# VHH binders against Protein DOG1-like 4 (DOGL4), part 16

Target 1, 232 residues: Protein DOG1-like 4 (DOGL4), of Arabidopsis thaliana (Mouse-ear cress) (q84jc2)
Amino acid sequence: MSKMRNLVEEKFLEFYESWVIQLELYLHQLLIAHNNNTMSETELRHLISKLTTHHKAYYTAKWAAIREDVLAFFGSVWLNPLENACSWLTGWKPSMVFRMVDRLRKSRVVLVEAQVKKLEELRVKTKFDEQKIEREMERYQVAMADRKMVELARLGCHVGGESVMVVEAAVRGLSMGLEKMVKAADCVRLKTLKGILDILTPPQCVEFLAAAATFQVQLRRWGNRRHYVTHS
Key: E = the ipSAE of ESMFold2; O = the ipSAE of OpenDDE; V2 = 0.75 times the mean of E and O plus 0.25 times the DockQ between their complexes.

## First folded at step 3 (VHH)

Design q8 (from a14 with S52T; framework vhh_6qgx_2)
Fold by ESMFold2-Fast, scan of step 3:
Structure q8 (fold): chain B 232 residues (1-232), chain A 124 residues (1-124)
Amino acid sequence: as target 1 above (232 residues)
Amino acid sequence: QVQLVESGGGLVQAGGSLRLSCAASGRTFSSYAMAWFRRAPGKEREFVAAITWSGGSTFYTDSVKGRFTISRDHAKNTVSLQMNSLRPEDTAVYYCAAGSEFYLPTDADEYDYWGQGTRVTVSA
């Protein structure tokens, strides 16, 4: 029962597995570029463009899939339990990427004061947009238990095309509401990513993207291997 | 300073083709990314296709991939949507939209300028 999948889930699982394999290949290129430090600015911009295009491809595929079945993205079958536990509204929590930016500040990359200020302004705006979506989700969850929803559930116990149609319309309405919230969250994710890349220099963008991809790939590996015992 | 006017809509039989055009005015056209959105009766506005200002990248919703082609002509300040193998579910009002640069090309909120829409009706 827990292993059953619908067509949307099967199709997106196939897409996601291929997408992650390509992300690992791009990560390898990012690490080479970061360690080499001999690549031209044009070459670095080209690599950054490949990563941004790759992320845009993910959201294009995701939005097509959620139009068909948004619920497939809540507790996704293509993600392991650890990845699902770390998900915020079907994806990474936007403010989390600033932890990666903070690490850049303490590593080999030196950020100028103007960049630090712009990143802090972006962080504050991202947190605000994030909290707005969290309030929307809370309102949605509360609304699921209101009188109208309880009444529609009760109507589903009666036979007749009229009651069946009303229940089906309500379920479609709920799915559309979730789709709207997921797209809003994805919009915040992409605006946050673009904002960071606009503030950083090409070498800093490469280091940032390498850190983000490394985290995503390692989280998947940790969850797949289930390392319950850690030895130093 | 950017105005958008759509044309080419009409009534067509299932399996047929239509070409929608969007005429943009203003010298800033070449710096704008362009998109087509549609709204079917009783449904929300949905993304159809987008093209970058350079014409170097295109984006499509899955339901139209292989059937629709977006293109732009910088000399004529025109963006076109070639719609082939039309289906009754393609029936909608089609809108042309323009934005300077977009983070998420499928999100209507990324576009600053919109046309009035052109109606497409596909009969079975």
Scores: ipSAE 0.000, ipTM 0.146, lowest interface PAE 14.2, mean pLDDT 81

Design q9 (from a14 with S52R; framework vhh_6qgx_2)
Fold by ESMFold2-Fast, scan of step 3:
Structure q9 (fold): chain B 232 residues (1-232), chain A 124 residues (1-124)
Amino acid sequence: as target 1 above (232 residues)
Amino acid sequence: QVQLVESGGGLVQAGGSLRLSCAASGRTFSSYAMAWFRRAPGKEREFVAAIRWSGGSTFYTDSVKGRFTISRDHAKNTVSLQMNSLRPEDTAVYYCAAGSEFYLPTDADEYDYWGQGTRVTVSA
């Protein structure tokens, strides 16, 4: 129903704007913690926990929304065109977070040999999980163009309750398939993020989360500037 | 180390009700997400319901939404699944699972600990 679809977009837009504002506030705290060597391990763990909870809140809200209208997340109205262009299955590509990990290595942050080994193992597993999902996406797209779907599209040209109901059932099936794939991709995201945080020390976690949040916030700001034309 | 034991399964007529319980032993139960999964004969394991440690967030598969209710008793280290308006299609072995609160509760691969299962048979 088109009205239910509009309500989902409105509700999630309001949620997402508030979520991003809170992310910016947490980023400020992460940067202060990173630049201040006097914070205790307990204080750092508390800050990391706040970020972890914040990300979990996003996925809780997202999964509630996609259950109502998964298509709202493909070309989302709460994301600018640059953010949408950088999306992989309605969110960040899991293997991309290892670029933030590479920043830790290059900034002379001391990663012990055991951490480097575990991060490389996690990177390999993350890429494997991504490829598995990409194969599912390919199968889904091929199924959309299958002879059976072409026949259902032909039925949509007829005016009548029976044909309309069959087409509507097929469209609901398509949406359920997309919901399953989006949730699978979100699982890989959460597993990857959790895995990295489990390997890193609290100070390294703070630096990693600060780098990730900085990228998210800056990408949004860069994309938003495209909406304005200046004659200078 | 966490061990999960299910109870409450049995035979029931369509339209009837059953309450499944899962008792957790060991430490750190309160920091875990708890879920119910089921496996019907000849089918793959599927997600049924989950509850986060905070007690506020619950998740259900579409086919049981409005009929099943998952709840948690922190004092008894128990999670329960109240099943109402049962259908023959609900016939399966039901498994209790525990895993990290950080992970998505609908994916079986996210759960570290599993019970042995309890059988539910719904007759037409």
Scores: ipSAE 0.000, ipTM 0.148, lowest interface PAE 16.2, mean pLDDT 80

Design r1 (from c13 with S31D; framework vhh_7aqx_2)
Fold by ESMFold2-Fast, scan of step 3:
Structure r1 (fold): chain B 232 residues (1-232), chain A 123 residues (1-123)
Amino acid sequence: as target 1 above (232 residues)
Amino acid sequence: QVQLQESGGGLVQAGGSLRLSCTTSGRTFSDYAFSWFRQAPGEEREFVGAISWSGGSTDYADSVKGRFTISRDNAKNTFYLQMNSLKTEDTAVYYCAASEIFYGSDLNEYDYWGQGTQVTVSS
């Protein structure tokens, strides 16, 4: 129902705005830790844990919300148009983070051979998992044009009563399929993030997380700035 | 890495209650989300309930919703399944599962599993 959708969107908008504010505060702490070579390994691990917990809180809230209205995450009202344009299955594209790792490797992050090998193995696995999900999404989109969906669309236009319930059941089935697919994509994101953090040392993790958070925060700022321009 | 061991299974009459425990060893308990699955004779393993990394969210299969409660005790490195109003259809081997990266009902996404504990509900 549209009223239930509005409530889900409103609730997640409030959550997301608060979540981004906290991300910016954690980014500040990451940048301080990165610039000051005085933090202990224990202190760095604690900071990394706070970021990991923060991201897990996002997925906990997201998965609760998609159970109620997965379509809210396709063209999300809490994201600006630039953020939405950069989304891959309702979030960041997992393989994109390896570009951040590559940039850091060239500039500041000194990786040993064993780390380079493990990161390359993870990159290949991540690409493979992305391709599987892309094939499932393609199948989902094609299935929307199948005979059964065409018949249900006709029923929705011309017949009332019991045909409305059949159409509603079909739409709910489609939403459940999208929920499964979005969750699968989020699992690839979390596996990729965990894999990178498991390979990197605590100082390297801080540098990586700072780069990732900086990009996320700046993308939001760039998109939000465009909303205030008055030119056509 | 984490290792899981179930306990608390046994025989119970229909309408009764039973609490299952899953004790963990290995990596930090608070980093994991936990789940219970069950498998009846001749059936495939099915989802029962899950609890998120912080314990702030829980999810249940429709067949047990309102009767079963999942909870976690980070101080004891243990999580629980409180089963109330038991039915003969609840008879199964119950498995606990853990994941650092997943919370929910998909069994293929859990990395660590216990060996199972038998629950038998008599009529």
Scores: ipSAE 0.234, ipTM 0.647, lowest interface PAE 4.8, mean pLDDT 84

Design r14 (from c13 with S31E S99E; framework vhh_7aqx_2)
Fold by ESMFold2-Fast, scan of step 3:
Structure r14 (fold): chain B 232 residues (1-232), chain A 123 residues (1-123)
Amino acid sequence: as target 1 above (232 residues)
Amino acid sequence: QVQLQESGGGLVQAGGSLRLSCTTSGRTFSEYAFSWFRQAPGEEREFVGAISWSGGSTDYADSVKGRFTISRDNAKNTFYLQMNSLKTEDTAVYYCAAEEIFYGSDLNEYDYWGQGTQVTVSS
C-alpha cells in the first residue's frame, strides 16, 4: 500500500482532475449544440476547435510528465481501477473509437460514400499501427526476461556503489524505451482523432466528440461509484 | 499546404552562437509540430531537435542537448533553433520540417520540408 505519490504523479493528478472537469463542461456544450440546430457552421467549428485544443493540452502535459517518469502512467493514480482496466498503453485503444463512429450512421447528416471509404481506410491503418506497437511491447517484455536483465536484477540485491549505478543505468534505459513506446501509441491516437475529424462535417464532428466524451466521463463515474463495477 | 523556408545559416567560429529561423505559410501554424534535421557531408540526414504543436514538449539529439534550444513563435508563423557553444562537428546543411501532430526523430513521419541552410563552424 503506497501512501505517497511522487512529484510527477502529484502534478499530473492535479492537472488531470482539472482537465476532466473542463471536458465535462465541453461535453455539456457539445450536447446542447447537437440537440439544438441553432449553431452556425462557424460556431460549430469554434466548439470543435476547443475540444481539439483540450485534447492537445492533455498530450502536451502527458509527454512532459513521461519525460520525467513514464512509469507513473502504468497504473496511473489519477485513474480509478475501471479506467485503468480499460487502458491500452497508458490511454484509449485507437481502433475502439471507430465503434463510436458507427453511431454517426444515425445522424441527421448521413455519411456519404466518400466519407465511409476514408473512414474504413483510416480504421485499417489504425489497426495496423496498433499491431506494430503491440509487437514492440511484446519484444520489450521478452527483453525484460533476457539473461542479462536477470543478472542485473540479482545485482540489485548488493549495496555496492558500482552495482547500484549499473542497475540505475539499466532502469533508466528501460524507462526511455517505455517513453518512446508510449509516445508512439499517443501519436496513433492523435492521428486517428485528427483523421476522423478531417473526414467528418462539423455537425458529425460534434456528434462524434460528444459520444467520445460521454463514454470517458461515464466510465470515470462508474468506476468512482464502484456499485457499477462487477468483479467476477 | 505548409511551405517552409530556412534562414540564418552561415559561417561561425567554434564556441560561437547562431540562430536558425524557419518561416512557414499556412493558416494552421499552431496545429503543426516542427523539427530540425541536419546532414553533414557524406552522411545521412540526422535528427537535431523537435517541438510539439503547443510548444510544451521538446526533444533533442544527445549530441546537441544542453547547447541547442528549439522554440516557436505562433504570432510570427516562425520557429527557431538557437545554437550555442558550436563545434566544428556541427557543420552541416540544416533542414526544417513540419508534421501536423507528430514530433520526434523519425524523418519519415515529416511531410513538409524546407530547402536547407548551410552552417559552417570553423576552428
Scores: ipSAE 0.011, ipTM 0.218, lowest interface PAE 9.2, mean pLDDT 81

Design r15 (from c13 with S54E; framework vhh_7aqx_2)
Fold by ESMFold2-Fast, scan of step 3:
Structure r15 (fold): chain B 232 residues (1-232), chain A 123 residues (1-123)
Amino acid sequence: as target 1 above (232 residues)
Amino acid sequence: QVQLQESGGGLVQAGGSLRLSCTTSGRTFSSYAFSWFRQAPGEEREFVGAISWEGGSTDYADSVKGRFTISRDNAKNTFYLQMNSLKTEDTAVYYCAASEIFYGSDLNEYDYWGQGTQVTVSS
């Protein structure tokens, strides 16, 4: 089990580092597209498609990894401490992307009334789904405490091989519960992202994706540049 | 935006093989993850297998693991379920499903469904 957990962390670290490098390359393309009014709708849709495919590749790899070791995603070794501190259930908090949309809307992105209405409906639904997951996590933490107490009580009895099998089954059950919850949170993320992209025009999608990628890349760079706190 | 149509069902003897196909109509086949579910008479619909976006990952129910293989052909807008070493308990109506956002075993997360194809495994 411990060997599998170490291997999962190592493999995902390698994957994530490559994934972030490719995100930076896509960000460069998004910024060029943002400053170039000659790109066709077809060209913009192709670029948006590359970004959505890239994010789907992340969730494909993540869900394979959490099946093997979901705990690797709570305090991830491939994220710096700042990125970990900003995580909500192993990733970005879905409702916060609407803050980015609001910022773009106030600065240079003009939305028609129908888009504003649909974004508000999506915001409300996203917040509802988010709160539902938060309540499930609270219930899980209570259940986890009860299960840990049972495990400790059984270990104290020195029941031998039977005790080991029971503990392993309990740990597996805890991991499966977390896996389901993390995947549910990721589904809210993907539904929110798709919903925004479905509402926005291709040029507006480019603006949104550029803002999101810029934030993610800069947060990582900022955390990594704190040399007086971070040692190697 | 996508419609699904199953084919390849039929009658087969235990130990035999069948390949199910699901053809899609729509422009963005590669952006979807696909799954197969089945339903026996009087039972709830259960997960069989799934293939992720672009085909990067697959997942199977324990009851079919090692016997069934899911695959996709993006050029043909078609995905498949290759069923080997069939058992009488595999008898069911098989449904294909698609989602642009979800990959896995939760049937409630799939947006598009085929009409189903009957598979009957005789002893």
Scores: ipSAE 0.389, ipTM 0.733, lowest interface PAE 3.3, mean pLDDT 85

Design r4 (from c13 with S99D; framework vhh_7aqx_2)
Fold by ESMFold2-Fast, scan of step 3:
Structure r4 (fold): chain B 232 residues (1-232), chain A 123 residues (1-123)
Amino acid sequence: as target 1 above (232 residues)
Amino acid sequence: QVQLQESGGGLVQAGGSLRLSCTTSGRTFSSYAFSWFRQAPGEEREFVGAISWSGGSTDYADSVKGRFTISRDNAKNTFYLQMNSLKTEDTAVYYCAADEIFYGSDLNEYDYWGQGTQVTVSS
């Protein structure tokens, strides 16, 4: 039996494929801007604005989709297994972007001391916000195990086709709270991204966005072209 | 930088209607998400409603769902709260808020706030 995709999954898969193609085009523009160093500050700001608008479009589409079916984002059909394995609450882990900033420093990106201080303050706040969400998700999972899973197990002991509808209603009920947690995680992601871009100069923003987009695109390519051998 | 200014508050009888406006100045209005919060006497500031930067998503507090509608007009750099079927419990100072990224119920997420406008609902 093949897994049937629902309408939310089909619609978001179409959106995501187009979104990734556009991200690759923007990445190409970012790399040209970074390597040639011929663009004015106004041109760089315009390019940065295109990237931030592109990311905002993703979250606009995502939040509309999770309102209809949040579970579509846990084990998403539009992501390969590697991308899914690297997900934290349906997306990138917010604190991960500070590792990308650190890599830019090793690539001879010059940051002034005031920027280093602000980035460290933002990193600490981001970690704090992540921990708050993780505690909320832990409470949700405990409640799921104690109440809804016990109910589902009891229904499973009492055989009958009628129990299928009750189980489906209970599963829908288990989706309650997940939308709130996903939105909270996405809010931390967006605030962290905005915070970094506010601290960095336009040339540094281009370097940061290029690094982030490169990682996202390359992770997708590695997952799609993974090599493995089936053997004894 | 964005500055917010509320208008449209005042006195209204229970069952009546009011429309609040929040006019913005500064940078591009169309890239911002907006929300309304309120604070009743002796209570903490609470969420009322929010609208995304695209206008494609809205959220409301349970106490106002079906009665209040948030909307935006990018051409006028203004967003609105249409309040229908007003109750005495809706009496509060109403604040508009904006952020380039966030919309929703968490007041701590908003970078820009208006001064507030008083709404008083008489029985």
Scores: ipSAE 0.014, ipTM 0.331, lowest interface PAE 8.1, mean pLDDT 81

Design r6 (from c13 with I101F; framework vhh_7aqx_2)
Fold by ESMFold2-Fast, scan of step 3:
Structure r6 (fold): chain B 232 residues (1-232), chain A 123 residues (1-123)
Amino acid sequence: as target 1 above (232 residues)
Amino acid sequence: QVQLQESGGGLVQAGGSLRLSCTTSGRTFSSYAFSWFRQAPGEEREFVGAISWSGGSTDYADSVKGRFTISRDNAKNTFYLQMNSLKTEDTAVYYCAASEFFYGSDLNEYDYWGQGTQVTVSS
């Protein structure tokens, strides 16, 4: 229902705005921690835990919302056009996060050989998991374009009778398939994040999380500013 | 490290109800997502249900949807599987599982597992 979809979009928009404001506050704390070498390992681990909990809160809210209306996440109203253009299956592309990791390799932060090896192994595994999901997405898109689906779409032009029920069942099936793929992609994201945090030391984790949060916050600001300038 | 312990298993008649509990040792219960899996003799371990870190999301296998309910109690460091309208096909060893960064049906992504509790549904 259009009205029900509007409620999901409105609720998640309110959630997301608050979530981003809190991310900006955590980013400020990460930057202070990165520039202040007086914080203990326990204090750094506590800050890392706050960020981890914050990201898990996002996925908890997202999965509740996609259960109601997964299509709200394909071209989301709470994201600007630049953020939407940079989306891969309703979020960041897992392998792209290694660009932030590569910054650690090129900074004054020293990664030991064992960490470099584990990060490379994780990169390969992440790319493999990504490819599995991309094959599933490809199968979904091919199924959408097959003869049977095209016939069901044509039947959707006729209101009433069995044709309406058949079309509604097909649409529910499509939504469930999308929900499964989005959850699978989110699981790769979370697995990749966990893997990186497990490999890095607490100071390196803080630098990594600060870089990731900075990019996310700045991408939103750039998109909002350019959209305003372009369409004002 | 988190340790999981199942309880509440036993023998029940078809159509009956049973509640399984999984108790977690440690102070970080609220940071984990939890799941139930089951394994019948001669079969692979299969997903039953999952509950997210905050309890705001739940997911179920199609075979149990509408009959089983997963819930968590952070104050008691315990999560539950309420099983209603039990069928003989629900006979299995039930395992609880926990993950800090995963929520879903893929058993390979769970970090911690309980020892299992037997549920036997007789006709």
Scores: ipSAE 0.245, ipTM 0.616, lowest interface PAE 4.6, mean pLDDT 84

Design r7 (from c13 with F102Y; framework vhh_7aqx_2; at its last look DockQ between E and O 0.01; V2 from the best seeds 0.00; counts 0 for: pae E 11.5 > 2, placed apart)
Fold by ESMFold2, look of step 4:
Structure r7 (fold): chain B 232 residues (1-232), chain A 123 residues (1-123)
Amino acid sequence: as target 1 above (232 residues)
Amino acid sequence: QVQLQESGGGLVQAGGSLRLSCTTSGRTFSSYAFSWFRQAPGEEREFVGAISWSGGSTDYADSVKGRFTISRDNAKNTFYLQMNSLKTEDTAVYYCAASEIYYGSDLNEYDYWGQGTQVTVSS
């Protein structure tokens, strides 16, 4: 409505739309770099750094927003229904990125045995970190399913005669726990991304980042096209 | 800002047991995940084990699995390391570390550190 939820959602919607547009512009640069054999390693590393910084900026803005309302991210108005359905703790499951790496290896990215070994070690570590987060999250699954009741309590409403203060304390405890879970998941995402980029050569990083950006842009376009048709 | 204080170190014979404690004097203890690290002379700090802020998840270095147990008691604002079957290679300064978000083996992810407590295992 016109209270806390609307402010957080509206502010992040503005950010996210701009962020995706900039991602599409970086994708164009990645595709040029992928097709241009004359780019120096320094130029490739600079482009890779721009993409890394862009992804970090997403999480910086997200973490500021979840301090105000973490529940807004479990059914986000800035994501279409298809994007929301693919979400695990408000984002892609960290280990899913390795399916992208596997597809690239089948296509044309040639990896040296040492790189393959390091990637498998990182995959195992990432999966282990995911499992730790999943065990922590089990405690909050019931509260997430009851998001509408929690939102009503946040607006100062109460049910069954319970006081606003008691309900507000319960909502605060849930929100604090979920905020920590989301940040923990995001840290695994960032660490995994940085680990992959450290293992890959600059040309391989460009191919990986281009594939990842392409998938994200296409998933958004496909989901938006479906939503548009549903309205007709 | 949170301050961490380790205690319980000392001299013990190989095969013995020792329990370390880490207490806080700052923000709410339950908001932090905790870890133990150790440092032998001339070595870099190495991960021993970690526990999540809820206590629902723990992680251990391979070198201590089955011998060391970590736990937390939110009522006492205390984080523990129970060390059993001690070996001379366990001799080190043991450090308690805390983070609001991370609990794992990457020492650079921890924001607060204790001063350390010496554990010496004699043969």
Scores: ipSAE 0.000, ipTM 0.284, lowest interface PAE 11.5, mean pLDDT 77
Fold by ESMFold2-Fast, scan of step 3:
Structure r7 (fold): chain B 232 residues (1-232), chain A 123 residues (1-123)
Amino acid sequence: as target 1 above (232 residues)
Amino acid sequence: QVQLQESGGGLVQAGGSLRLSCTTSGRTFSSYAFSWFRQAPGEEREFVGAISWSGGSTDYADSVKGRFTISRDNAKNTFYLQMNSLKTEDTAVYYCAASEIYYGSDLNEYDYWGQGTQVTVSS
């Protein structure tokens, strides 16, 4: 239903704008914690917990929305074109965060050998999980072509209610398959984030989360500064 | 890590009610999303309901919507399944499950499981 699709986009747009505003407030707190180095371990763990909860709130809202309209997340109206261009299966590519960790490692993030080993093991597993999802997406795209052929063939033969049922079943199957893949990708994102935070000390977690939030906020600001160019 | 243990199962007449509890051992109960699954004799394990990390979102299988309610009590490290208007078709072993990274109906995404509790609904 067009009404349900419009409602999902409007509702998530409103949610996302509020979510980004709160992310910027948390980024401010992370930068203060990083620069002043006066917070207790308990205070740092509480701040890290607020960020983790904030990201989980995003996935809770996203997964409710994709159940209703997964296609809204491919070319999202709440993201600018630059944000959309940088997306891998409706979000950030999990392995990219290891490049951020590696760059921060040369600044204030002093990693011990045991942490380096655990981060490398996590990086390898994350890349493996990404490749598995990419293979599933390839299979999905092939299956989508096969389903279109089946739809065309059946429309030519059974023009009545039987054809309508087959088309509806195929469309439902496509949406369910795509929803499953998006959730799988999001699980790799959450697993990667959790894994990194479990390996890092609280001060290192703050520096990592500040870098990640800074990149996300800056990417949005860069894209929003670009004038809209209409192509006819 | 988290360990899960179900309680509250038993025998009940059709139209009756039961409340299942799942008690967790381990730290950071609030960081987990929880779900209930069930398995009837000779059938595959199927989704019943889920509650998000915040408790602000719940999801249910169509067969139980309006009859079952999932809830969590962070202070008691326990989550619940309130089952009302029970039918003979609800007879199954009920399993609780937990994940720090997933909320929803996919059985394969849950890393932590209870041992199961039997619910028998007689006609």
Scores: ipSAE 0.487, ipTM 0.783, lowest interface PAE 2.5, mean pLDDT 85
Fold by OpenDDE, look of step 4:
Structure r7 (fold): chain B 232 residues (1-232), chain A 123 residues (1-123)
Amino acid sequence: as target 1 above (232 residues)
Amino acid sequence: QVQLQESGGGLVQAGGSLRLSCTTSGRTFSSYAFSWFRQAPGEEREFVGAISWSGGSTDYADSVKGRFTISRDNAKNTFYLQMNSLKTEDTAVYYCAASEIYYGSDLNEYDYWGQGTQVTVSS
């Protein structure tokens, strides 16, 4: 099998693999904590903090990588086709987490009225922010398609030293715009996550984080199995 | 522009071992993934193996899997092809190649090539 990878993809792949392994470890801890009602609030908060730190580490690494090649994160090689298909601007869609919360509510998590109200407010805000980003992305895509892509195509036909420089500059410009959009999306993700965790009690946070981690891990597993079946 | 120089080729008996080296010019060794190719007389140049930028990943042709190993030493600006259990079929000119953007089995993925070193495996 002819494997084609670039520097950014290779590095981030290695990072992500390690990151996922650690996530699975934390998931186990979360599940234990959830099933064992003997943990103190302090212990639960500590566990929550570990998870939040872990997520922050992901975005730190991501943002460093996108500075080098943001395009690598569109159709990420470290993700399987299913994971990629579920991606919104290179990650999970922020509004999706509310579905998880809803599921928890339907199961065994009891939220007080004040929490429900705050969650709804957060939901509305998150949705608004998502839409805003989508509009900006659309505008950006239209603008780039009309100008830069045409220029790039024209220049690509005349490969000379000066032409190469122009093409590179154009690509850089495009990449910078995309980077901005990706970062904006990530900010919404982080804000949404923080918002949810601020609303929920420590036990509820643990349950939520466990559910989120489970979803992520299962999505990866399911996707990998499907990929293996179709390409074996 | 990066210059690549192969060394270590020669005559070896079947079953023997040989270690090839490829030395690169410049200070940007870590910016490249590297590969080995070989070309026998009258044959097309074929992929032998590749190593990623970090060295964390390697790929090999099926014909050399288990026998050949690629490694890199960033401090020496050199990467290697350790060839064990050599066969007469391994006789070829061996080329090292470098890619800044991609690594894999396709010739077109590589922008820089060495001049090649002859490896002859006798029966």
Scores: ipSAE 0.008, ipTM 0.289, lowest interface PAE 9.6, mean pLDDT 88
ESMFold2 (binder alone), look of step 4: mean pLDDT 83; pTM 0.841

